# Designs tried in a protein design chat: VH-VL binders against q9m1h8. Part 1

Every score and structure here is a prediction.

Target 1, 233 residues: q9m1h8
Amino acid sequence: MEETMAEEGCCENVESTFDDGTNCISKTEDTGGIESKRFYLARTTAFEMLRDRGYEVNEAELSLTLSEFRSVFGEKPELERLRICVPLRSDPKKKILVVFMGTEPITVKSVRALHIQISNNVGLHAMILVLQSKMNHFAQKALTTFPFTVETFPIEDLLVNITKHIQQPKIEILNKEEKEQLLRKHALEDKQLPYLQEKDSFVRYYGLKKKQVVKITYSKEPVGDFVTYRCII
Unless a header shows other numbers, all headers, positions and changes below count from the first letter of the chain; antibody chains are not in Kabat numbers.
F, E and O are the ipSAE of ESMFold2-Fast, ESMFold2 and OpenDDE, as the mean of both directions, binder to target and target to binder. V2 is 0.75 times the mean of E and O plus 0.25 times the DockQ between their complexes.
Where letters were taken out, [cut] stands.

## First folded at step 4 (VH-VL)

Design S10
Fold by ESMFold2, look of step 7:
Structure S10 (fold): chain C 233 residues (1-233), chain A 120 residues (1-120), chain B 107 residues (1-107)
Amino acid sequence: as target 1 above (233 residues)
Amino acid sequence: EVQLVESGGGLVKPGGSLRLSCAASGFTFSNAWMHWVRQAPGKGLEWVGRIKSKTEGGTTDYAAPVKGRFTISRDDSKNTLYLQMNSLKTEDTAVYYCTTDYEWDYFDYWGQGTLVTVSS
Amino acid sequence: SYELTQPLSVSVALGQTARITCSGDNIGSKRVHWYQQKPGQAPVLVIYDDSDRPSGIPERFSGSNSGNTATLTISRAQAGDEADYYCQVWDSSSDYVFGGGTKLTVL
């Protein structure tokens, strides 16, 4: 009646130490330390993402260390203090707001309460919600009532900046004029360009919209540059 | 909320000139590409021309029947689009609409139109 | 120069489905937009990007585009749907091109 697997390299004792490097040293978890680290990583990635999207971001925010973050915000940060609001470099009257949501389910009431909280924020043209919980269908529909675009990111998608850990080509976003010139130059129709999905992690990182075209340059030495164009769908 | 109001239409003889205006409100005019579309009495819609935003070059393009005779301009400080029509022909008789283009290839908002009649 | 062809008129019985076609060479490679125009009024966008509806346009309006033909479909036609309907594309050689228009009559 009893099935037991023998273990020789694992320890149960919290008070024991290993000189061999075995990872059975401790089972104690500091939830506060882990939570602050997750917010730090996500917030840093958010600043980097906003900079790369063309927003004016303070260099101090980009170089903030975990230790400095904890000194300012503590081990269990208050979510409202984590918010980010920065202007677009090309049009400083336009601002983006990043809101860190709690662990409670996101409901229609939550979304409407947020709408009221930000009603005084003049010039807000976009918002990003960093989620730690599920958002039901009615809450998602309620996001469409905002007078600007609202994006959502699960916090786990922001723990690593994907542009640092993936070999990537140079990406240039074409404006409307550049897109038209491209199509005319090559006698192309709009739908003949290769696609890049709207939900693609890189598309979402740069905040690209449907029908935008990106120029992707692969620098492959010694052959030289390889250029392709893709349309967001 | 978006409003486009054309003015300046009227009766003119062949060979004459006329200037149309379109007052815009309810959106960031300086970022928009603006167009003129016309409709001859009892006929279909015909694109006349456009002017791009200044941030994207501010250049103009015209349909073949009007190229060289019509000039589109804009005054971003007054949120106003203009169509200068010279050397008018009877074929130019139409209701002229101004339209706004925020996305890449369609006309989302239209004014009420202003009638231009070219007749002897 | 790129051309779009529409039937001059289409009739539909009240409550039935109307289909208005817009034909052009390889129109399926383009994005097709549709406008409704009632007598004495400016055009109103009813479908863009082949099948998308602007806010305020009833779900009865739908669109499709494939091959050489785009179609505007109006389900459960109402008397208020009587109007002229124009298709429109952008073309790399001809710029903005409209179809000739289709008069929809609801019987």
Scores: ipSAE 0.396, ipTM 0.780, lowest interface PAE 3.0, mean pLDDT 85
Fold by OpenDDE, look of step 5:
Structure S10 (fold): chain C 233 residues (1-233), chain A 120 residues (1-120), chain B 107 residues (1-107)
Amino acid sequence: as target 1 above (233 residues)
Amino acid sequence: EVQLVESGGGLVKPGGSLRLSCAASGFTFSNAWMHWVRQAPGKGLEWVGRIKSKTEGGTTDYAAPVKGRFTISRDDSKNTLYLQMNSLKTEDTAVYYCTTDYEWDYFDYWGQGTLVTVSS
Amino acid sequence: SYELTQPLSVSVALGQTARITCSGDNIGSKRVHWYQQKPGQAPVLVIYDDSDRPSGIPERFSGSNSGNTATLTISRAQAGDEADYYCQVWDSSSDYVFGGGTKLTVL
């Protein structure tokens, strides 16, 4: 009676350590002020965002290290020095201004003061306000008095670039012709497409407008590429 | 300020030809899709046709009643839209408006129009 | 072909609310635009994308669109609101389609 010892194959549970790419921001004793780091991150993300929106961005600004940033701007940066003004690649006469606001409450008076300060800037067609405080309703209304579009971003939304996640789909913004062809091809209205809300972080990052359609391509190995279209609503 | 100024309207006999022009200013004409819309006397609005921007192919589309008879063209260097009308019919009698669809699916700016009268 | 139907005429008393309808098959799935045309003038865009107002258009003008009917609403009607009103859509098969127009009379 040969007891065939069933070799219990130790199925080594390969615990797939999902390396949650939580970049352990190594607690290097960032001896630098928390404030300078916040502005560095937000300013870097703002440059990346502007690049991705089709503005002319100097690569040196994108590659700037925290140390270099602190060397240039100090541990307590002057907000005016942090400003970004860059032209649109497709139309160099059109410029966008990024303004970093302080921690003080933003009032109508603050907005008017800003309006006076930037009034001499020729060719501004858009502005981004990076906010560190809440904007009251009256101040928000005062933003509509600018002769160009003003966008607001809480600084927290710029501390991390939402597009740098490893598995981000390829995104293409359709022009009017491409949109029309898409709708004709499928006999659809743009309202019948899956939608993205204007308040969506992705929509805001790319500066997408209502009625724009984006093509989103997901690469799934081994199955291949999946394409979806979404309309901004 | 956006301005569209139509010209070239007038009296023409059936079977005749006429060329309308629209001078555009106050916007980047070369990027705009341009349209012609007409209105017969005492009637409603009727889309005639369009020309897309050169960057988006510069293609033209026409309403069925004018297809094969009308031709839309543009000169971006002159900021001018054209409507060549051939084989005109009495039913083509209308005020012809130049319009833009900068936002794609509606007409945001209109000229004052030019009257075309087709009569024997 | 896609078609839009409007009433031929609507009357409203001064200071009252006028409603002009535009009917079309599943028009609620489309974007509806509205134009005002006064006698001897070119059309003027007054509502776009169902409910949005161009700059310079009074808040008295509003739009809605659902099901098979879009509606232009003019609150606190003024004598200057007397005009023809046209709805318009884009359609994948018919391109740009106008309604027949509605004459608004202010009494």
Scores: ipSAE 0.769, ipTM 0.945, lowest interface PAE 0.6, mean pLDDT 91

## First folded at step 7 (VH-VL)

Design B2
Fold by ESMFold2, fold request of step 16:
Structure B2 (fold): chain C 233 residues (1-233), chain A 120 residues (1-120), chain B 107 residues (1-107)
Amino acid sequence: as target 1 above (233 residues)
Amino acid sequence: EVQLVESGGGLVKPGGSLRLSCAASGFTFSNAWMHWVRQAPGKGLEWVGRIKSKTEGGTTDYAAPVKGRFTISRDDSKNTLYLQMNSLKTEDTAVYYCARDYEYWYFDYWGQGTLVTVSS
Amino acid sequence: SYELTQPLSVSVALGQTARITCSGDNIGSKYVHWYQQKPGQAPVLVIYDDSDRPSGIPERFSGSNSGNTATLTISRAQAGDEADYYCQVWDSSSDYVFGGGTKLTVL
């Protein structure tokens, strides 16, 4: 196995490295292997997230290995090829699109270009942007011009699926009918449920929206289960 | 692009029957709760009834003045909401609106309305 | 049997601010929605969830809700704002409840 060390020497167990220009010396210069691994991890987490949100996801995508991923996409994947488009299981006419953005700063021009690229896609009801760079204030406002919900995730937030590594209570999302029945049963009005912040990491993982209600079941072995309800704000 | 278009209004005698239709487009009709709201000439808005999405039970609810006389149904394959009105009374004279309850219990889109006149 | 009360009419001078009230017991615990209806036309949603504007509604339309009163505010009233306005809530016991409507006259 061939290995070349840069000034900092941080890729000691990696097969090879080399410098591609006038960049200053840094901890590692093997960009291709690191880039493909980051996309692999983020894409796998995205598929798991979409499955957990109720989208139709092929099991093969969930079980894809890094080696298999690199065989298909290479060590510097073309971002367009990484896109995910899957239908909602409960309504196959509704599709979600996941777009992997590049490393360049995201501007209003970038958002407008994306809008044009997807303008003839039928059935898109939601989109997720996986970011590798900061969006300026104007680009963030431009996302609101899409006729559907657009979410953003920094790629770093998708390198690990938080639901696999943290013990969490059982979470069930109530549909509108179930929410109505809950309020009637307890003689409650819409604003009288306890709140859960929209920015909570599990709220964001499931893509929950304002005014949705979640049923949270905590399992306590000595006492058994207890249930609470939270309304997203 | 959401459109709701009512039809089937007209003149009918007391005790008669009439069926209204509402053609929907521009959204996934099968997942929406659909309503009828009426307005007597010169009067305010009055809720008539609703039908929930089939995935949420497909059940109906009616205002007291029409319960037992009116029936709401839907045909999701045709994106169409129906109101069957039986045993009509002169007090049922109104413009009948089709309305969509998409989010949580408000009407974001309305049809143009269809006039029902019940007169001897 | 939840009820909403609105004034029958409100007048406003052209360019001034109109306020239309909707009163109900503990209405602040509910989300209030507002509809505009011009003569011979269908209602149009102008405010939902107390204070949110649907796309296409001018920013001069605003809403608030606290205690027992919700208010629709129309700044810089124009002749085209002359219409009937209805408030509406969902109530856990009474379902969909409309106010009686308020005729706004722009002088």
Scores: ipSAE 0.514, ipTM 0.844, lowest interface PAE 1.9, mean pLDDT 85
Fold by ESMFold2, fold request of step 16:
Structure B2 (fold): chain C 233 residues (1-233), chain A 120 residues (1-120), chain B 107 residues (1-107)
Amino acid sequence: as target 1 above (233 residues)
Amino acid sequence: EVQLVESGGGLVKPGGSLRLSCAASGFTFSNAWMHWVRQAPGKGLEWVGRIKSKTEGGTTDYAAPVKGRFTISRDDSKNTLYLQMNSLKTEDTAVYYCARDYEYWYFDYWGQGTLVTVSS
Amino acid sequence: SYELTQPLSVSVALGQTARITCSGDNIGSKYVHWYQQKPGQAPVLVIYDDSDRPSGIPERFSGSNSGNTATLTISRAQAGDEADYYCQVWDSSSDYVFGGGTKLTVL
């Protein structure tokens, strides 16, 4: 026959344009519903974060303005339409899903509903939940039932992109070989590098995991670069 | 499901050669560091050597007792790890395990092993 | 060359707590991993990174690592826990190092 049921690999909404939130968030600028501006800012930051983590992100999503966002999604956006699903650049078979949650408390029932909604999404290797409310202990435990890593971000933490907050040093993530050679070069053991906390905002922004090492380069004028290494704990 | 299946073990005389294979499935083989670990009858586990992922240079390292006699290689197109053993000695008699080092320097999956007996 | 030392054997009464030690110079600076091996079987990872359990390993298995000693603890010992147990580290100079193994006997 003429059609077969296609399995949806990802819930995409990548045809939107956006801006990077260079303006300070203020009550004076919010001429519409506060809800739409908050989603716009958080969604823009999420796209920037995914790009910086190595995912393929449509350039149009990075340049979307608030007006264009409101034209597409309205003043009170439907949450399912806000979802982001993009493939990893280095392995396009692996995809990440970003889900914007509502204002009601998140319970085990909410997590089960997510399982059903995404049950047909092949290739998901990670998920990010953008939260507007409390997640109770049972709901947090229920997140471990997904066969992949689930991260949570309060929407307030995504209203500005922290990598643009101050002049930042250069950040490079070491692979296992690079970490091993670093330790051998300095005669160090695994636990002897200075640490960055798992909850650190930069660690969370880049999605770094325990035992990964980040190289931090500070550029100093006119004296050369200063380099330090930190291990995620 | 991660699986590692060794083959190629057998009886060989001192000074002889033998090639072991380890067929891998259930994971992206090319991203993993792969190891050989051996166990003499009634004895403990002994690390033999490793080969790093191709994406991280594909280089090898060996334990001192086997350096210069054993060669580890990999064929990522066949998801197969190899151990070429030359100039075998009776002390090389062991069960040889294939092991995966996917995270940071521990063996999360092991094969069932293949027995190599070096005897006159 | 970095060395790990384990007792040759440990006995535990059924239902009691077994503790298997792994000693090494400044082992607390390294992550310790533990493997269970039953006769005729391949080793199975039971603890990694000192205290983490892989999926399918019961809560009865726990680990700690401080100073010069790492410890594998098996609470409520069962007959099925009778096996050889190996500790393992990565060392910046010696690469992958195993302890000599400990035979756990459940009485």
Scores: ipSAE 0.535, ipTM 0.857, lowest interface PAE 1.8, mean pLDDT 86
Fold by ESMFold2, look of step 7:
Structure B2 (fold): chain C 233 residues (1-233), chain A 120 residues (1-120), chain B 107 residues (1-107)
Amino acid sequence: as target 1 above (233 residues)
Amino acid sequence: EVQLVESGGGLVKPGGSLRLSCAASGFTFSNAWMHWVRQAPGKGLEWVGRIKSKTEGGTTDYAAPVKGRFTISRDDSKNTLYLQMNSLKTEDTAVYYCARDYEYWYFDYWGQGTLVTVSS
Amino acid sequence: SYELTQPLSVSVALGQTARITCSGDNIGSKYVHWYQQKPGQAPVLVIYDDSDRPSGIPERFSGSNSGNTATLTISRAQAGDEADYYCQVWDSSSDYVFGGGTKLTVL
């Protein structure tokens, strides 16, 4: 586990290609290539996920190439520098923080240290932990004591953005009024909608909660669109 | 700390009018659906009506016994819910509660209520 | 319109388990919520979405819902549990519907 304490807020990552004061543009031996590529893929997916959830995400982060990522963060990126902090577009006072955890087991002590480290970041309303290790039951319970929602994603779940596959449907989230109108229009009760479980990858990608309804559109050329509705359970 | 405080109850004759207020604090009032629920003395709870958040259209719905006589409104700048009651009947005698519907169609917070008595 | 039926009263011995029923046509297709009301006080939510418990409600309060009956269960009944209990649903045709209420007496 990393014991580094952050001195500054996390809304903007510091761009640096220097670890120890030198300009090393490239190396002939790519000993850290797998590690940097994994972080690059996961971090890019995280930005895309936050954009799709309605956060204000800089387009430069979405279009960053692996080469550009390595020039800024190196072949073995410092985890603190990878953090993402972006405001919600509909309410810029609300921010989400994405923290990339190390390979050490995540314990209650680790969670408490994180809480202290972020205590000065005013406006956080949600946090995402990107995990490289198992989180034990006690650490999971400790996350529930945060005054905001904390989600976890194994890094493996972020190496590919599941919404980009051509076989993946379009997802649209209904608000409470839209859900009510849907049910009234079809004379349905809440539990009569087909379900998606909270553990479903699409549900987790969009951060959906129990009882929300999603409209799923399958685009099948040349036949056309096929629409279904699912309720989160 | 969510709080709802009703006021404006009292004694009124049949055919009269009364306006109730509910002062809200401890949450973003403008995002919540707000309701009135009443309870006649010694009787059960009865839904009166609701007003949706403005972001979801700000529309109102009423139970059949009060349609056309009661009007629910909100002032988001004052964090206040209102119930205008016209053409009051003795059957409208009740404690009136304001309640918050934040999630999906249940009341997680209630005020302490205000008594409306309609009698000759 | 849609109606919910509760027994008028239920009695339970101190320390025993009380069960309060809420009956309605296909109530299992709806989410059922439960409120506790003590004399002269406002209702308090004790169960939502059939079986979920709000923060601050003891674990001895639980709920279930299937078929035509939802049940509020209070284990290890205490004197302080003596109150009126109301079930409530949302219905696509009738909107917000309350049961008639059940007076729980702890003996």
Scores: ipSAE 0.520, ipTM 0.846, lowest interface PAE 1.9, mean pLDDT 86
Fold by ESMFold2, look of step 8:
Structure B2 (fold): chain C 233 residues (1-233), chain A 120 residues (1-120), chain B 107 residues (1-107)
Amino acid sequence: as target 1 above (233 residues)
Amino acid sequence: EVQLVESGGGLVKPGGSLRLSCAASGFTFSNAWMHWVRQAPGKGLEWVGRIKSKTEGGTTDYAAPVKGRFTISRDDSKNTLYLQMNSLKTEDTAVYYCARDYEYWYFDYWGQGTLVTVSS
Amino acid sequence: SYELTQPLSVSVALGQTARITCSGDNIGSKYVHWYQQKPGQAPVLVIYDDSDRPSGIPERFSGSNSGNTATLTISRAQAGDEADYYCQVWDSSSDYVFGGGTKLTVL
């Protein structure tokens, strides 16, 4: 497949356009089953996470089966084909890119190569790196040179969507106006809400920042719901 | 680069009216809460009022001394914040600043200010 | 209504550490923000959320907040630090509140 350069300025979804050029499935030596399953699970969780963050995600990506995934990407997926680039629903000029990194150590050189590779992608406002190896301090420092926010997730953290666990409380993110009205209603000051740390898995899943407030609804009680609020620190 | 530029200041008699404008650039204006803050000559900073983004209700709030006399509005298609000042008093004499409240209740960017003088 | 109190002036010798206080009832329950204003200029944010620095503000500017007092600390004071400094909070009943301002003089 030839590259469709300059179309809309977004990363191409290569699943539909690359499927016949490489014949990504091998019948006679099907040895990549566990690896492809890990990428399938992580990629599906990434799409769900982006949808829940307010990005425009095609429903077909959310319902893709493992067999369909393997039909397109094979048992040993080519990592560049796994990338996700989707626009924000509320501001379609803003796009997020998800990049699946390999197993080799991530160095400053790797980060700079990535920076060059994406330099012509107009409208990127955020990026997520899915890691299979640890990123050293110097590589992490290099990520701050991007003109937008870069997040990292170990692939292991994406094998299960944490929002789908049984008995999980309902989590709603308050906007700034809702936070203000909450504080006024209860005559509270900003620091008087209980805290939730930035490293918390739900905080990282939604990409929440310091001072945002989440409404947590617990419904395990036989009698009914009760509500608490937490402020990100 | 974020830029805020006020205009429309001048000399006005007590009881008169004046409309200030603040031209915004370098950010998504429609997502920001916008404020007016004033400073009387030789005095400190005083919050005047604000307008929220439309997605968060688009409502206004005012400091007590100006409530009922001042009206804040916004035109997101022109990236412009307005302050309509009616029934002006000599106590309203100040430099009026346009300020952005993008995060949580502090002013990360300010305009250069425009002087309003209310005198006979 | 909620009020913030600052000293009218603070003096510091060149190269020394200046401390500017901002007092209010339970101010430690609020986030305190600090602005620098030089003559004839608009205010500039130098500290937000008690202790965070915006991009471009040197590390010698720092802040703290506990109990009834927030403090802006300027270490290794320079002539260019001479300015008026204002603290500001958001209060659930009084909205946006500024302190009266402190004139910092670098000797």
Scores: ipSAE 0.566, ipTM 0.865, lowest interface PAE 1.6, mean pLDDT 86

